# VH-VL binders against Large ribosomal subunit protein uL10m (mRpL10): the designs that were tried, part 36

Target 1, 224 residues: Large ribosomal subunit protein uL10m (mRpL10), of Drosophila melanogaster (Fruit fly) (q9vpl3)
Amino acid sequence: RGKINIQRPKAPHYERARVVAVTQPKYPELPKAKSCFKTRAERTQQQQENPYNEIIAREVRNWLDHSRLVAFFHLSSITADDIFRVRVQLHKQNLHLKSYGSKIIEQAVKNTRYEAIVPLFHSNHCIVFSPDPEKTAALLRIVRRVPQMVLLGGIVEETMLSRNQLVAYAQMPGLHAVQAQLVQTLSQAPGHLIQQLQAHQNSFVQVLDVHAKNQMNEETPKST

## First folded at step 1 (VH-VL)

Design o37 (from o3 with heavy chain D99E Y100I S102Y L103S D104S A105D I108Y; framework fv_ontamalimab)
Fold by ESMFold2-Fast, scan of step 1:
Structure o37 (fold): chain C 224 residues (1-224), chain A 119 residues (1-119), chain B 112 residues (1-112)
Amino acid sequence: as target 1 above (224 residues)
Amino acid sequence: QVQLVQSGAEVKKPGASVKVSCKASGYTFTSYAINWVRQAPGQGLEWMGWISPYSGNTNYAQKVQGRVTMTADTSTSTAYMDLRSLRSDDTAVYYCAREIGYSSDFDYWGQGTTVTVSS
Amino acid sequence: DIVMTQTPLSLSVTPGQPASISCKSSQSLLYSDGKTYLYWYLQKPGQPPQLLIYEVSNRFSGVPDRFSGSGSGTDFTLKISRVEAEDVGIYYCMQSIEFPWTFGQGTKVEIK
């Protein structure tokens, strides 16, 4: 019986990817009697009373610190099997797909230069991390085949990039000096970058819609 | 009351493996990370690795990378450190310690497990 | 790896007198979240280490007010205003700003 009793240590990376895909963060809820407004002291106390959130936020900060490539995606509904297949393909390229709750992301980037990205994570999202920025092209090739994942932007060499800037980076030859210059040239203020990411998200969705319509109407015969 | 209770002392021969347990009680197990720290006789504290019971993520010290596996069983609120290919320089007291994420301190420690590796 | 260096490595104190221990890190321990990831532990003979101070200057629950921590960036100090017999042991500083977590060599505090 081929591979029915494969040793688990031979596939730990795939098992970790599946655990993250299946296990969604669950947050303790505040009593409904509490108002929307909280004092600074109450917010600080609430954060300290939820240590698991800070532990996971610390994991996110470690991923950010150890990754030279971070890509942000909007994630539409996707099956566990489909996301598992995507994680496997990404992992082969040293790309690590992670999903964290919006509160965890906020705690991870609060009071950092990346705080401006928080609004991107108010809807369904996922993040891809890699120590190797040369893998941006491989990332975009894999994700192009996954319509549920929409690229919003990313961070390369600690510089925040819009969707179009990240796509341009992916098309550069594998010359470190040239890529470093491009990253520096493309760097933007966080406020302007957020606006660019929102605009590029809308443009990307429109491009996908046009492409899908062309595939259905012109490249696929209309036989019933 | 928060408690971390470790398994008993172990005497092993070189090349063997040892699995030390750390049973947590008095708190929500998945809300805190578990660190493993060892102390060789007469020496200082040496960090071995970190596990998040919530996510299953681990980070191991380079000196033991490839020989150590840390796991957590949420059904029994127990963390494990499995160290293989034991050498005489692995002789130490091994501690588990709970990490408070919001402050990153090791606030509660287990009583320690003495592991002796000798002929 | 971040290297943590403690001075002195040992000190002998008359009961009721103050003691001071220095800890220096090879890199800043101030993180982008505004927190400084520096901690002090005491290991009494035959016991596991116990937390004294977290995030530079905050006393852990049950720690007497004679203990205080201070410092910033790479230079940190633990002070005991009046050393008592129960304070005998080895004191360690620790950083957890990045993996691997690292400890200082330890400072042995004895009573004269």
Scores: ipSAE 0.000, ipTM 0.432, lowest interface PAE 14.2, mean pLDDT 76

Design o38 (framework fv_ontamalimab)
Fold by ESMFold2-Fast, scan of step 1:
Structure o38 (fold): chain C 224 residues (1-224), chain A 121 residues (1-121), chain B 112 residues (1-112)
Amino acid sequence: as target 1 above (224 residues)
Amino acid sequence: QVQLVQSGAEVKKPGASVKVSCKASGYTFTSYAINWVRQAPGQGLEWMGWISPYSGNTNYAQKVQGRVTMTADTSTSTAYMDLRSLRSDDTAVYYCARGTYDFLSGYFQHWGQGTTVTVSS
Amino acid sequence: DIVMTQTPLSLSVTPGQPASISCKSSQSLLYSDGKTYLYWYLQKPGQPPQLLIYEVSNRFSGVPDRFSGSGSGTDFTLKISRVEAEDVGIYYCMQSIEFPWTFGQGTKVEIK
């Protein structure tokens, strides 16, 4: 059993499990994933010897394969009730909020063109999937009311977009927006898009630091 | 409230097959793995495997590999454990248990009431 | 397979007195994420097991505060500060760091 990872892969926090559950796709929606897994299992028992994260990673790959819209978010502290309400609103628009551990994301995108996104998931995160890219505007309208979710970037029609590019796409949904973003993405050097996505995380941290300092100053205005 | 309700007791002859059901309610069925754990009379707990209702993916313990099939029907929120080529040492109470959203964290918050399977001549 | 060994296999406790159960794993249950994949269950007579403690020391919802878990690496302890009649049953430790997931052989707790 040399293929089995003796050390267990990192699991997503249990707290998120209670909340993220409501928008899972039903098994009939992913026949390709089931067929691929069962075919491999039928050929050999070696599937049992693979690291546990490989099975969950297949579910992530299926989401990526069937989604024309993928949006990445930093997720700050949020109550179970609040994120449940967000998931319900997203589900009504065929938007599916999912949370996976960093190790699972890494396994899912390893040796794919999306491998470079792994650094985005080293902190608390969630991902929204949809087969309908026209829902990008609806997605952004919903998350604007959720300050705990901070947009980092996404993938539209298999094209990686920064936060600003995804916001621009939402303002002009459809073929014209896709063509404009594709041209912008193709003109960027490898890694440049990832640097832009990482910059948004750094800017968020800087904003929080400035806000905290300003609050301290406001609380001690007469400290002469 | 979360509930897992299992099918009734079964008595089978050696070589037969048994199919135990586990009907889930009170949560989104596809969001959590269903695990199967058995307990022979007067003995401890033995993990048999799990299934993801979301993907249909399964993982079985080596001792039952090749004789067990776990399935899930999302339209009825019901998981099934089908055990073939029954032997006397398969006599046990079979439990279904809901895992966590992360199938890897492995702890079972909710358990079915158990289904007694007796294998005798 | 990771072997989980519990001691003692049985203990009789006077009501209100403390009880302690040890669980030893054949391999470390600490993963690189800093978490330790050890859990405690109680099976009351005629009932399915119920979760008491997850990830070594975290009490599950609704579990009385008289239950506490501790330990690291390969050595773990479940303590009941004041055993009550409702605590009678068989206690199991479990690991989920690698497949197959394995349980200890169980510790029977009964009242004297």
Scores: ipSAE 0.000, ipTM 0.409, lowest interface PAE 18.1, mean pLDDT 74

Design o39 (from o3 with heavy chain Y100L G101T S102P L103Y D104S A105E I108P; framework fv_ontamalimab)
Fold by ESMFold2-Fast, scan of step 1:
Structure o39 (fold): chain C 224 residues (1-224), chain A 119 residues (1-119), chain B 112 residues (1-112)
Amino acid sequence: as target 1 above (224 residues)
Amino acid sequence: QVQLVQSGAEVKKPGASVKVSCKASGYTFTSYAINWVRQAPGQGLEWMGWISPYSGNTNYAQKVQGRVTMTADTSTSTAYMDLRSLRSDDTAVYYCARDLTPYSEFDPWGQGTTVTVSS
Amino acid sequence: DIVMTQTPLSLSVTPGQPASISCKSSQSLLYSDGKTYLYWYLQKPGQPPQLLIYEVSNRFSGVPDRFSGSGSGTDFTLKISRVEAEDVGIYYCMQSIEFPWTFGQGTKVEIK
C-alpha cells in the first residue's frame, strides 16, 4: 500500500537513485582538454585576436619601444584643467603623459619582461614616456608640485627601477655610471621589484601627508 | 600541432662557439617568449635566459652573461641561442621552451640539442 | 638566488601505491599580487621536461587527476594518488618569483 500524500522520506529516494546510477551504462570520460575552461594559451590568443585591444596595445608597445624613460604614477582625483596644465609642462620637456586601461597594459606587456607591472594599474594610474632619460630630473621636479600624481617606479633604458632607484638615477652625474648600476638591477626579478614599487606607493602617501601638514604649519605663522 | 624543433647535436672544441636553433610551428610565434634551459649529464635543470620574439628583449642568467646571445627571426619563426668561449662544463643538452605566460609556464619544450665540448 | 630543495631525491614505488614529493624554497614564493610562483615538471627518460602543475595546485591541460599539488609560502608538496608505469621519471619543482629562475635538484621516481 502506497500513501498518496506529499510526505516522502529522502532515504527511499536516495536508495532508488543509487540503484539506477549503478545500472546505467558507463560512458568514456571526455579528454580533460575538451572538458576544461580555456587554457592560458587559448585565453592569451583570444585577447590578441581582439582588434580594438590589439590596436591600442600596439600604441602602448610603440611608446615602450621608443621611450628610454617610462615612469608609472598613481593618479588621485584631479580636474581636467589641472591635468591639462601638467601635460603642457611635461610636453615642453619632451615628456608625454598617457593613460590606458589595465587590460590594454596587460595586452601590451604580456610577452615582455615588463608583464609584472600589470598589478600597478588596477587603480587610477597614468604613465609618462620620454625618449630622453636625462629628463628624469625634470620629470621629478614637475611632479613634485602635483600632489595628485604619486610616483610608483619606472623603466630606464628598458630596465625596471623602483621609486628610490629612479630618484637616485635623477641625481647621478652621468649615464655611464647609472648604466652599470642598471645592469646589476636587471638581474632582480619582477616579483621583488613589484613588491618594492607597491611599498613605495604607500610611502608616497605618507610623504604627501607630511607635505599637507607642513602647509598647515606654514599657514599658522602667517595667520598671526 | 604546436611544437618546437631544435637543430642537431654539436661537437665543439674549448674556446669555440655554438649556435642552437629552435623552430616554432602551430602558434603565433611573436605571442610567447622563448626560454632556454640546459641540463649537464646526470644533473638537473639550469635556466639560461629568455627572449621575446615580439620585442627582441632578452634576459640572461648571470652565469652565462657576456657569453650568450639570444635572437629570434620572426620571418622563419626561429629562435637562436649563441654561446661563445665554450668550456668543458658547457657540455649539456640545451632545450628551448615556449612560455605560455611570461616567467611561469613552459610548454611545449623542444626535443633538446646535445652540445659536447671536447677537452 | 632562491634555493629549491627537494626531498626525497629518489623514490621507488610499487604500481598503484601513492607517492609524495616535498619542495622547500629558501624564501617565500607568495607575491604581493596574491599568486604563488611554484611549478612542477616531469622529465620522462629520454624526453624533455613537461609541465604538470602551475601556481602550486593547478593541473596543466592533459595532466591526469591523480596528480595534485599543495602548499604555501616556502613548503610545497606534489602527490600522486596511484603511481602508474608512465609516471616514471625525474620530478622538478621550479620558482619564477625572482630571476634567475631556479629548479630543485630533482626527485627520481621509479617502479619496484
Scores: ipSAE 0.000, ipTM 0.433, lowest interface PAE 14.0, mean pLDDT 76

Design o4 (framework fv_ontamalimab)
Fold by ESMFold2-Fast, scan of step 1:
Structure o4 (fold): chain C 224 residues (1-224), chain A 119 residues (1-119), chain B 112 residues (1-112)
Amino acid sequence: as target 1 above (224 residues)
Amino acid sequence: QVQLVQSGAEVKKPGASVKVSCKASGYTFTNYGINWVRQAPGQGLEWMGWISAYSGRTNYAQKVQGRVTMTADTSTSTAYMDLRSLRSDDTAVYYCARGYSYGSYFDYWGQGTTVTVSS
Amino acid sequence: DIVMTQTPLSLSVTPGQPASISCKSSQSLLHSDGKTYLYWYLQKPGQPPQLLIYEVSNRFSGVPDRFSGSGSGTDFTLKISRVEAEDVGIYYCMQSIHLPRTFGQGTKVEIK
């Protein structure tokens, strides 16, 4: 089935959302008065059970299950034109840049081994998927020139890796690198990898806050 | 609702090949993978491998690596398992089951396909 | 490969009495995400296996509340509070933390 299928989530994703909307069970039409006075509870229930989010969440789960490389990034303000250029460069290396809402990510990974990634997505984010883990080096080379994208961590061959572990993996060649990473992961205490991923997210937020404050102080200095 | 329907029983001679089908219905075929599990007469369950219905990516158990090919046809929502160089110890009921590749369980199973290898 | 060991291999139960099945893994099934990837299946005579319990203790849709799973790390237990005629069959535990997926040998549950 190969690389051709990796692009499908964009086209079938939107197609599927529209199909579900069209094929939803048809309920008897309510009298005009009742339809106009739906209760707040009924509206809240409908919002919580958004069928679009369920379809997209299943699509995200499908990407996670069919990609041997998944990388998580914090995404700072970037123009649509700039992100499009990055997406094109990544695509040439069989790397697929996707952006999903935090609620959708949570639904996709809830009750899975990847639930620990949810805190990474409470701010602006994007994810890069690939069937080829050897493309990690190519990914990092491309992202080095995109300061708006900051690596938080990833998943390689079902193994969650911190930023530092993923960078180390990128420097190792071939199949032997996969074996080394598996050994390292099996040797770690439960929860240690999650703590590393959370620490990187927190450290990045702190760095951004310091930089923002320093930039504001320099640009709008206060007189005595 | 969700249903997996497998092809009929097969009787093969040693050295032959068998191709078992598993037709899915009641869900979006590409959203889940298909696992293959076999059960020799009077024995327990043995996992053979997994295929993505979306990407076509596969992972095979070492015991059958090199002899098995799993494929999926999205136009017919059908998964296939092709097992070559059959031996008498390949005699088993072969099941397909829906599930992801990672941290997943098999929520729906096919009815099973009996494959008998005898001279 | 992770080895899954079930005890007992067979169990005869008087109707309405409880039954308990043990499953032990050769290594921890606890993932770094805090979840334990252990599952229980029931294969009734002449039928394919069916999912009973996922992730140690969660009942699959439609599974009666007389079934319960417990355990952690390498030691797991499936309990049936009151065995009924429809519960006869072979019970299997499975790990899905690493490939290849592996099953226990199976525990045959029958009525006395």
Scores: ipSAE 0.006, ipTM 0.460, lowest interface PAE 9.9, mean pLDDT 77

Design o40 (framework fv_ontamalimab)
Fold by ESMFold2-Fast, scan of step 1:
Structure o40 (fold): chain C 224 residues (1-224), chain A 122 residues (1-122), chain B 112 residues (1-112)
Amino acid sequence: as target 1 above (224 residues)
Amino acid sequence: QVQLVQSGAEVKKPGASVKVSCKASGYTFTSYAINWVRQAPGQGLEWMGWISPYSGNTNYAQKVQGRVTMTADTSTSTAYMDLRSLRSDDTAVYYCARAEYYLSGSYPLDYWGQGTTVTVSS
Amino acid sequence: DIVMTQTPLSLSVTPGQPASISCKSSQSLLYSDGKTYLYWYLQKPGQPPQLLIYEVSNRFSGVPDRFSGSGSGTDFTLKISRVEAEDVGIYYCMQSIEFPWTFGQGTKVEIK
């Protein structure tokens, strides 16, 4: 009851096999010497026609389609061991941490209602997916222990939510009717939401810039 | 009940412009793309283009690119198709039809407007 | 552009008899997500087209069970098990795997 989304069931084994197959690049190798004759425009066109990006964008789209909870994070420098531990904790709660390049995300959301999220992914980022929106509270409890992950916002039941709205959602009782009503109440026009998410991200970057400048400009007092 | 209601028939001279409207009701306007499809008398269906009311992004068929502009007004839940430099072969019934975005499902052109007859004659 | 070819272009059916319409695409409509982006529409006289079948074989809401779709890759079939008077019109297949979206030429179904 509500734990299993019949319309968006857990990824079946055949989908995993498909993902493994599409992550195996099978592109014919072009002689390196021929690349010297390409103009900037030709190289740009070749990059745009990269079939690998479209295949992975399709994977991202499938994750978005099968997830009733999607959370976006800014990701600061973190060790492989630390991110692995976080991924393990999230996986126990059916929360799946993924990272994709900005170009791939742009391809995945192009011509969709979520196209406006692309600017959020110009800096280091990661995304958490789950078929279960009731796991929002568990997600926020886990990431509270990970200062390198800063919540930017998310999508719950196909509705875009800001950081504050997602936090409010996590604090509500797990009754489906109450949660659905809250999501509707908290939802905003995508343009307005993106402005809020960008402002929050810019404030964080500004704080980092001020800190860096203070470190560089700090004078060392003379020895005595 | 999902409804798309289009503006009335238009008669135009060659070289003129026509602006057809499509008013949506019964669903969240920004959750679906609006497509424009035309049908010349006695002929089949021809896709003209697509607009996302959410982002304002458009994709136009090559045959009409440069002469067509599609817009959407979210405050009135109305989509518009403006076709310029009209020729006699633009005489057709113009339909608007909604389509789910790639993330929302798989129903392209699931509900259609009643059609707007545009006649281009001298 | 993907070319969609329908056969036959017209057919006359005695009421209660079955009808079959074929659609062939110039390239595969199967995408890496396992979905096939093939659709069937019916345009009744004086009306806009209406969606009948989505993703090859799934009936749209309100579509009678006498309609069925089948096929894979580039070859698709729409079947009507028992044609009724209300089924008269022009049937179109369509692909949405890439822009521009393209339709078949249409198949006119009429009662004999």
Scores: ipSAE 0.005, ipTM 0.443, lowest interface PAE 13.6, mean pLDDT 77

Design o41 (from o3 with heavy chain D99T G101D S102H L103F D104Y A105Y I108Y; framework fv_ontamalimab)
Fold by ESMFold2-Fast, scan of step 1:
Structure o41 (fold): chain C 224 residues (1-224), chain A 119 residues (1-119), chain B 112 residues (1-112)
Amino acid sequence: as target 1 above (224 residues)
Amino acid sequence: QVQLVQSGAEVKKPGASVKVSCKASGYTFTSYAINWVRQAPGQGLEWMGWISPYSGNTNYAQKVQGRVTMTADTSTSTAYMDLRSLRSDDTAVYYCARTYDHFYYFDYWGQGTTVTVSS
Amino acid sequence: DIVMTQTPLSLSVTPGQPASISCKSSQSLLYSDGKTYLYWYLQKPGQPPQLLIYEVSNRFSGVPDRFSGSGSGTDFTLKISRVEAEDVGIYYCMQSIEFPWTFGQGTKVEIK
C-alpha cells in the first residue's frame, strides 16, 4: 500500500463530534418536531422573514454597544433555581446575565467587529453584560462558585480579550488596565506576542486573539 | 445580478509586490466576506485568506502570512489583495470569491487575475 | 492542515454514462453543530470555479439533478448520473471546518 491515509495520525474526530451532537440539545427549537430538508437559500430566506429574530438580534447589538464589559460563558446543565440564584448575585453587582440563541447571536454580530465570537455560541452559552468594567473581578469571584459556567473570553472597553487576558485584567486595579495591557502588547517583541497567541490551542480562543490584535492595531495608529 | 470584477493581468520581477482588485456589484458589499484563492499553472486551488468588508477582520494562510495584506474599501465596493516579496512560486491566477453566509462556501467568483513572476 | 485526497485524478467518460469521484479528508468534517463542512466545485476550461454541492449533499441553485453528493465523516462521493458535454472540467472538493481551508488535487473529467 504505502498510502498516507492507511494509518491516520489522529482518531476520526467525526465519531466524537457525532456523539457530542447527539447528546447536545437541539439549540434552535422548531414549532413542529418534524422538520424537512431545506436548501441554504430557503434557510436564509426564512431567517430574514422572521421579525421576532431580528428584534432580539437588535437587542443583542444594543447590549454589546452600550456595555463596557461583556463576558462569554459555556453553560453546562444547571437547574432553573440555581441559575436564578446566580442572576440575583450578579444583578447586585450591576452584572446582567442573558441567554440568546446561537442563530440570534450570529445575526447580531454578522459582519461586525464582533463576528469572531460566533464559534463560542455553538453549544449552550450565556453572556454577562455590565456598563462597569471594574466589576470583572466581582464577576469572576461569583462564577468561580458555579462550575456549570466556564469563562471563554470577553470584551472590555471594546477590546476582545481571551480567557487568560480577561483573568489578568480582573487582577489589575483601575479602569485603565486594558489600555495598559494594550500598550504592553504593542511594545512586545514579535516572538513574545506569537508565544502568547500559541499558548491558546482552542480555535475559539485563537479567533478571539486575532480579533483582539486587529482591534489593538486600529486603536493605536502611528501618527503622521 | 451579483458580479465580482477583477483587475487585469500583471507581470512582476522577483522581490516586487502586486496589488489585485476585486470590485463587487449587485449586492450589499458589507454583508458578505471576500476570499482570495490562487491557482498555479496546471495546479489545483490554494486558499490565501479571508476579509470581512464590514469589520475589516482578516485571516491569512500561513504560507503567505507576513507577505500578504487584504483590504476592502466600502465606498467603492472593492476588495484588494497586496502580495509582496514575490517569488516564482507566486505565479498563478488569483481569484476573489464571495463567502455565502457563515457556512463558508463560495457562491460567486471573480474572473481571475493572472500574476506572472519572471526573472 | 486537513489534507483532501481525490480519486481518480483523471476520468474519461462516454457521453450519457455515469461518473463517480471520491474525496477523503485526513480528519472528520462533521462539526458539533451537526453540519459537515464539505463542498464540491466545478472549474470549466478557462473559467473560474463554480459551486455544485454544499454541505455534502445539497445541490446549489441551478445545478442539474444529475449531480448528487453523499458521504459522512472522512469519506465523500460526487456522482454524475449521465455525463453531458457541458460537464467537462476539473472537479474539486473543499473543506472549511478549520483554517486554512483546503481543496483536493482536482479530478479532470473529459469526454471519450
Scores: ipSAE 0.006, ipTM 0.433, lowest interface PAE 13.5, mean pLDDT 76

